VH-VL binders against q0atu2. Designs and how they scored, part 15

Target 1, 119 residues: q0atu2
Amino acid sequence: MLDKKARIRTSREYRNVFEKGKRLSGRFLIIYYVENALDNNRFGFITNKKIGMAVIRNRIKRQLRAIVREYQGQVKNKHDIVLVARAGIGKSSFEGMEKDYIAIMKKAGLFARNANKID

## First folded at step 11 (VH-VL)

Design y82
Fold by OpenDDE, fold request of step 13:
Parts: sequence; structure tokens; C-alpha cells
Structure y82 (fold): chain C 119 residues (1-119), chain A 122 residues (1-122), chain B 111 residues (1-111)
Amino acid sequence: as target 1 above (119 residues)
Amino acid sequence: QVQLVQSGAEVKKPGASVKVSCKASGYTFTSYDINWVRQATGQGLEWMGWMNPDSGDTGYAQKFQGRVTMTRNTSISTAYMELSSLRSEDTAVYYCARDLGYDSGEFYFDYWGQGTTVTVSS
Amino acid sequence: QSVLTQPPSVSAAPGQKVTISCSGSSSNIGANYVSWYQQLPGTAPKLLIYDNNKRPSGIPDRFSGSKSGTSATLGITGLQTGDEADYYCGTWDSSLSAGYVFGGGTKLTVL
């Protein structure tokens, strides 16, 4: 699981990302991202009811956290990033979600230029 | 089969704008980004930017920021690239290309349009 | 002034092997997979290699790709007259201005 300090936890923190951040859409994910005043990145996850039942939403959230954890060391620091699951993600494989995440993060310019892990 | 068909050749004067179209078929248009690449006569390939047909999101090369606009009409599976304030240096063949980034996490172009020649001359 | 550096030209006789180099940096080739494109005279580019060393359907195994560090190489064995074309390497650049970048292109002449 992500470190507690690496999580967006409050409504205010989420609101700040949505109001001041940039938005990019992938196939299965939407990301909102904004610079923060910290020395670390924070991640938030949103899975709404259109994704499916609570069991499905929780599964998706768990998978997204796993993906973020896997690549967090390659993400440029000082960013708050919220991942919003899109319709259809429930039918996607874990690998599909991962590739989508990588693509979006690259487009956002959030991966470090010295990244050495490519999947 | 996957196919990208572009609009015909254009002749423009300096300062004018040009809008090139790229009609996609043979796949789900909104599932893959469209990239635009140009090539001046006798020169190499130059990437211009990407456009997500589903969301309309775009990313442009810094060189073209402020002059290029990439859009789409999903109802007819068509992508557009408009370049304004044309200069003689903009004379080139412009290509649209399908991006497989969402499938692989790596960006590369597996299908290309036939190209559109844009000539800028006074 | 291309971000990726290729030799302007290479040449060889039919049946021989040629290699085309592509030199980049840690922000592009060092951080992303490389693709290669073949452009025959008067035609649109065609995907030749993706993911450093994979061939799309229809591309013969005479064409090969490799990557090491911040450099990539395209290999062509059993050179044929029909291979005469321009070859471009390309990859994503993860620098401050994220985007795709091409090499300057290499003109392959079959003698």
C-alpha cells in the first residue's frame, strides 16, 4: 500500500487538485495533476458507481494503487495526482490499466527523464 | 482494415491558415490518439503533436505552440490539424498517424495517412 | 538539429549487411522504447520496428532492431535493391516538453 504521506486524504486536498490542476484523459483513466508545496507526491483515487458494484470499485482501486506504487519512484516530485476510473475499466486487464497509466503519465510529462523501468 | 485518408493539397499565402483533415476507418476512432507529422521537401520527419479523439485533449510540440490546433469530429471519425500564420518554411507534406500508446505504454505510429502537401508561397 | 542523431547516409551492395545508428539521451532513448520507420521514395513512412526489436506483420526478419543505453541500432541483412529508402528512428522524449522525437533520417543507397 502507498505510504500515508503519499495519499490525498481530505476533501479540501481533492478540491484543490480539481480546481487548480490540469486534466488528461486516457482510455480507462483520467488524471488531474497539480504541483504541491511538499517534497513528495500524493495520489488520490476515485471510482464512482458507474464503474460497478462496491466489490468491483474496490478491486479497481486496489489495482490502481498497485500500479501507482510500482511506478511512483519514476514520477517527478512535488505533484498531487488524482486518478479517476473511467467507464470500461472494469472490463480491462491489469496490464491494460498499467499501459494506460504509463501513457497518460508520459503525456503529462510526469515521468522522470531518467526513468529506467519500462513495462 | 485500418485506413487514414487525408484531404487534398493546399496552396496558401503567407499569413493565411490551413486546415487538413484525416478520416479514420477500420477501427474505433476514439480509442487511439492521432498524431501529426510533417516533412519539408528533402527534409526529415518532424513531430507536431497528438490529439485524443475521445476527450479532445492535445499536446503540441513547443515549436508549434500558439499556431497549431488539433481537433476532431467523432461523428465522422475525422481529425483536423489547423496551422495559422503560415510561413514559407511551413511548406511540407503533412501526415496524420495512429498512435498505439494506450495499448503498449509506448508511443509509435502503426498506420499513416497518405500525406497532404501544403505549399506556402507569395 | 534533430533530437536523435543518425548518420546522413549509408550504402552497401546487394546481399550485404548494413547498420544504422540512432543516438539519443537519457530523456528519450534512455527512458523509452525505440521505433524505426522506412520511407520509400514518394511514399508515407512505414513502421518497420517497434519496442526496440519487434517487427510488425509483413516485415521480414532481415530487419532487426536493438537498443543499449541511449543508443539504438537498425540492422538490415541480405540487402535488396528495394531496401533503398530513408530510415528514421523515433521515440518519446520525457523531458520538460514531453513529445515524440525523430532522428534526422538516414538515406540508404543500394550500390
Scores: ipSAE 0.916, ipTM 0.957, lowest interface PAE 0.5, mean pLDDT 95
Fold by OpenDDE, look of step 12:
Structure y82 (fold): chain C 119 residues (1-119), chain A 122 residues (1-122), chain B 111 residues (1-111)
Amino acid sequence: as target 1 above (119 residues)
Amino acid sequence: QVQLVQSGAEVKKPGASVKVSCKASGYTFTSYDINWVRQATGQGLEWMGWMNPDSGDTGYAQKFQGRVTMTRNTSISTAYMELSSLRSEDTAVYYCARDLGYDSGEFYFDYWGQGTTVTVSS
Amino acid sequence: QSVLTQPPSVSAAPGQKVTISCSGSSSNIGANYVSWYQQLPGTAPKLLIYDNNKRPSGIPDRFSGSKSGTSATLGITGLQTGDEADYYCGTWDSSLSAGYVFGGGTKLTVL
């Protein structure tokens, strides 16, 4: 699980990201991202009912958290990032989600300049 | 069979705008980003930007920020690249290309259009 | 001028092996997989290598790719006259201005 300090937890924090952040869409994910005034990144996850039943949504959320955790060290610091799962994500593999996340984060320029590819 | 078919050659005057089209077929248009790459005569390849046909999101190379606009018409699986304030230096062959970023997390172009020659001259 | 650096030209006789280098930085080749493209005269580029060392369908095993650190190399064995072309390396750059970058290109002449 992500560290407590690495989590977007309040509605206010989410609202701030949606209102002031930038948005990019991938195949399975949409990310909203904005700079924060902290010394660390914070991540939020949204899986709405369009994805499927609660069991599916919870699975997706766990998978997304795992992905974010794996690549956390490569993300440019001082960002609040919200991952919104798209409707089709329920049919995607974990690897598919991972690749989509990587692609979106690269396009957003959120991977650190000196980040190394994880093989 | 995946195909990208581009519009024909263009001749423009400096200061004008050019809009090149790229019609995709043989795959789900909205599933892969379209990139634009140009090549001046006798020169190398220059990446211009990407466009997500599903969302319409774009990312442009800094060099072209403010001058390039990448759009799409999903109903006809066609991507467009418009370059404004044309200069003689914009004379080049312009290519559209599909990338596999969402499939692999890495960006590379597996299919290319045939290219569109854009000539900017007084 | 190109973000990735390639030798402007290489040459060899038929049957020989050639290598084309591509040097970058930690933000591009160091952080992302490298792709190679072949461009025959008067044609659009063609994907030759992706993910550092993988070949698309239809690309013979005479073509190989490798990556180490911030550099990549394209290898061509059993050189054929039909291999005479321009070759470009490319990769994503994860710098502040995120985007794709190409090498300057290498003209391969078959002697």
Scores: ipSAE 0.906, ipTM 0.954, lowest interface PAE 0.5, mean pLDDT 95
Fold by ESMFold2, look of step 12:
Structure y82 (fold): chain C 119 residues (1-119), chain A 122 residues (1-122), chain B 111 residues (1-111)
Amino acid sequence: as target 1 above (119 residues)
Amino acid sequence: QVQLVQSGAEVKKPGASVKVSCKASGYTFTSYDINWVRQATGQGLEWMGWMNPDSGDTGYAQKFQGRVTMTRNTSISTAYMELSSLRSEDTAVYYCARDLGYDSGEFYFDYWGQGTTVTVSS
Amino acid sequence: QSVLTQPPSVSAAPGQKVTISCSGSSSNIGANYVSWYQQLPGTAPKLLIYDNNKRPSGIPDRFSGSKSGTSATLGITGLQTGDEADYYCGTWDSSLSAGYVFGGGTKLTVL
């Protein structure tokens, strides 16, 4: 589980990321990201009803949080990052979501210099 | 069978722009990034940038930032690379290549176009 | 001035083994998997090795790859005259200006 201080909590915080941040799309995920004024990163997660019923959406959120937690030590500090699940994510595997996340975070330049990989 | 077919050779004058096309077939065009790589005569490969055909997102090598634009037309499965303010040093073969990064989390180019020769001379 | 350093040339007789080195840094080879590309004379590059040591379908098992620290190595055994080509390593660089980088290329001559 992500630490509570590493979560985007309020509508205002989410709005700031969407309005002022950069956006990058993968196959299953879209990330929005912006520099924050904190000493740490914060993460937010969005799944909508078009993905499926609440049980499915909650499973996807749990899987995405696990992926983010695994790699959070490699993420450049001082960023607010929102992961938006795309409609096709329900057909992906955990490994598929993980690979997508790694790819878009690398392409966004959000992994720290000399970052370690999962393996 | 995956295939990337590029537009024909071009001769340009310094200061002009060139736009190279890359038509994809044999796979879902919007599922994989297209990268552009160039190679001057007798020299090595030089990466120019990536483009996501689904979103239109791009990432350019610093050397080309401000001079290169990568786009696509998804209805005809075609990627484009436009390089402006051409100089003689831009004379090279330009390749498009398919990137499997979203499948693997690691970037590599499994299929390449045949190359487009661009010559910049007076 | 390639980001990844390769010897400019290597040579060996038919049937012998050769290795081609690729030296990088902690931000590229040290952080990411390495791929190798073969470019036969007058042709586009072709993927030879991905994920450090995996071969695409159709690549003979006499081609191999490995990675240690910030260096990668392409091995070719049972050399044939048809192996004469330029060979490039490539990988993602996770530095401030994230992007893909290639080695300078190695010309293999089979004599």
Scores: ipSAE 0.711, ipTM 0.892, lowest interface PAE 1.3, mean pLDDT 91
Fold by OpenDDE, fold request of step 13:
Structure y82 (fold): chain C 119 residues (1-119), chain A 122 residues (1-122), chain B 111 residues (1-111)
Amino acid sequence: as target 1 above (119 residues)
Amino acid sequence: QVQLVQSGAEVKKPGASVKVSCKASGYTFTSYDINWVRQATGQGLEWMGWMNPDSGDTGYAQKFQGRVTMTRNTSISTAYMELSSLRSEDTAVYYCARDLGYDSGEFYFDYWGQGTTVTVSS
Amino acid sequence: QSVLTQPPSVSAAPGQKVTISCSGSSSNIGANYVSWYQQLPGTAPKLLIYDNNKRPSGIPDRFSGSKSGTSATLGITGLQTGDEADYYCGTWDSSLSAGYVFGGGTKLTVL
């Protein structure tokens, strides 16, 4: 589980990211990201009903949190990042979701080092 | 089989614009980014940018910011690269290429178009 | 003025081994896996190596790739006349201006 300090928790915080942040779409994810004034990154997760039933949405959210947690140390600091699950994500494997996340984060310039493979 | 077929050669005057097309087939067009790479005569490969055919999102190399526009028509699985304010230095072969970034988390180009020669001369 | 640095040319006789170096920085090769492309004269580039050392289908095992730190190396053993081409390394650059970068290319001549 992500630490509380690493979570976007309030509607105001989410709104700030959506209004001031940049948007980037991957295959299964959309990220909104903006610099924050903190010393840490914060992550938010959105799983809309278009993804599927609540059980599916919750599963996807758990998976996204797991991915974010695993690669959190490789993300450039001082960012608020909201992950929005796209409709097709429910049919994706965890690995596919993970690779998509990595790709998007790289495109956003938020990864400082390779998160995908071990040299 | 995956194929990227580009439009034919172009001859343009300085200051004009050129729009090169890249028609994709053999795979789901919206599932893979299209990148554009150019190569001046006798020179190396130069990355221009990427375009996500699904969202229309783009990322351009800084060198081409303001002059390049990458678009797509999903109904015909075709990507476009438009370069404006052409100058002689833009004379090159322009390639479209498919990106495997979303599948692998690493960006590399497994399929390339045949290239489009763009000549800019007064 | 390429972001990645390659020797402009290498040459060897048939059957010999050649290596092509590719030098980058912590934001590109240091942070991402390297790919190599072969470009035969008058043709579009072809993916030769990806993920530092993996070969796509159809690429013979005479071609190999490696990466260490901020540098990558393409190796070609049993050099053949048909290997005469330009070779480019490439990788993602994880700087703020994220994008793909190529080496300057290496012209391989088979003597």
Scores: ipSAE 0.917, ipTM 0.957, lowest interface PAE 0.5, mean pLDDT 95
Fold by ESMFold2, fold request of step 13:
Structure y82 (fold): chain C 119 residues (1-119), chain A 122 residues (1-122), chain B 111 residues (1-111)
Amino acid sequence: as target 1 above (119 residues)
Amino acid sequence: QVQLVQSGAEVKKPGASVKVSCKASGYTFTSYDINWVRQATGQGLEWMGWMNPDSGDTGYAQKFQGRVTMTRNTSISTAYMELSSLRSEDTAVYYCARDLGYDSGEFYFDYWGQGTTVTVSS
Amino acid sequence: QSVLTQPPSVSAAPGQKVTISCSGSSSNIGANYVSWYQQLPGTAPKLLIYDNNKRPSGIPDRFSGSKSGTSATLGITGLQTGDEADYYCGTWDSSLSAGYVFGGGTKLTVL
């Protein structure tokens, strides 16, 4: 579970990321990200109604939160990051969402450590 | 079968620009990023950047930031790399290559174009 | 000087084995999986090894890869004259500039 301090909560906070941040698209996800003035990262999650019914959207949000929790220790600090689910995400597997997230986070330069490190 | 077919050799003067094309076939062009890699005569491979054909998003190697532009035309499944303010040290073979990062979370280039020789001479 | 360091050349007789090293850092090989590319004279590079040790279809099992810490190794057994080529390691670099990096290349000669 993400701590309360690691969540983007208000409309103003989301708006700041969309208006001032950079964006990168993956296959299933779009990320928007901007440097913040905190000591930590904050994450937000958006699922559009075009993705599917509420049960589908809630499942996808839950899966994306789980992915972010697993890799959050690898993410460079001081960023607000919003994950936006793309329309095709409902047909992806958890593994497919995870690989997409890893790829776009690497291409955005947001990982300090990589989860695919050799043992 | 996947193919990446590049435009023909170019001869340019210093200060000019060059635009190399890379036409993709045998797969869904918008599903995978195109990367550009160059190789000067007798030298190693040098990565220049990536381009997402679906979104148009790019990431450039620091060395080329400000001189390189990577674009595409999705209706003809073609990627482009334009390098401006050419110098003699830009003489090289330029390759396009497909990366599989979105499938694996790791980057490697499974298919390469045949290469385009760009010669910069006065 | 190059981000990934390879020996400039290696050689061995037909039928023998050779290894090619690739040395990097915690931000590249230490954090990411390694690939290897074969470049025959006058041709484009070809993927030889991906995900540290996996072979694409059509690559014989006498080609192998491994990774330990910040180093990777390409192994070739049963050397053939057709193996004469330049070999490059490559991986993602997770430093502030973030991007793909190649080794300097190794010329293999089969004597």
Scores: ipSAE 0.747, ipTM 0.900, lowest interface PAE 1.2, mean pLDDT 91

Design y82
Fold by ESMFold2, fold request of step 13:
Structure y82 (fold): chain C 119 residues (1-119), chain A 122 residues (1-122), chain B 111 residues (1-111)
Amino acid sequence: as target 1 above (119 residues)
Amino acid sequence: QVQLVQSGAEVKKPGASVKVSCKASGYTFTSYDINWVRQATGQGLEWMGWMNPDSGDTGYAQKFQGRVTMTRNTSISTAYMELSSLRSEDTAVYYCARDLGYDSGEFYFDYWGQGTTVTVSS
Amino acid sequence: QSVLTQPPSVSAAPGQKVTISCSGSSSNIGANYVSWYQQLPGTAPKLLIYDNNKRPSGIPDRFSGSKSGTSATLGITGLQTGDEADYYCGTWDSSLSAGYVFGGGTKLTVL
């Protein structure tokens, strides 16, 4: 699990990212990101009801959290980042989501070092 | 077979703009980003930027910020690169190339257009 | 700018082996997989090696790639006159102006 401090928690925090942040689209994901006033990163995860039933949306959220946790040490600090699952994500594999995340984070300029796993 | 077919050679005056086209076939155009790379005569390859045909998102090399615009028309599977305020040092062959970043998380260009020669002279 | 350093030229006789080096930094080769491109005279570049050491379909196994630390190497065995070309390494650079970078190119001459 991500550290509790590394989570976007309130509606106000989410709204700030969507309204003030930049957006970049991948194949399965859209990221919204904005600099924050903290010394750390915070992550949020959104799955729309159009993706599928609650069990599918919960599985996708768990998979995305695992991916973010795996690469969190490589992300440039002081950003609020919201991952929004696109409708087609239900057809993707864990590996497909992972590669999409790596690609869009590189193109957004948010990775500060080697994007390989930290394990 | 994947193909990227580019528009023909252009001769331009300094200060003008040029728009190079790149028509894709043999794959789903919106599934992969198109990058633009140029090469002056006798020189190496110079990356200019990427464009996502699905979203229209772009990322430009710092050197070209403010002068380059990369766009597309998905109805005809065509990417475009427009370079403005042309100078003699912009004389080069301009290539479009497909990147596989979304499949791999690593970037490389598996298919290239044939190149478009742009000559800037007074 | 060439942020990846390659020797400007290399030459060898048919049948011999050559290697072409590509030196970078922790923000490019050290952080990302390396690819190699072949450019025959008067033609567009062609992908030769991806993911450090993998060959796309149609590339013979006498072309090989490797990576160690912040450096990569292209190897060509059984050198043929048709291999005379310019060779470029390339990779993503994760530094402040994140983007793709190429080496300066190496001209291979087959005598």
Scores: ipSAE 0.747, ipTM 0.901, lowest interface PAE 1.2, mean pLDDT 91

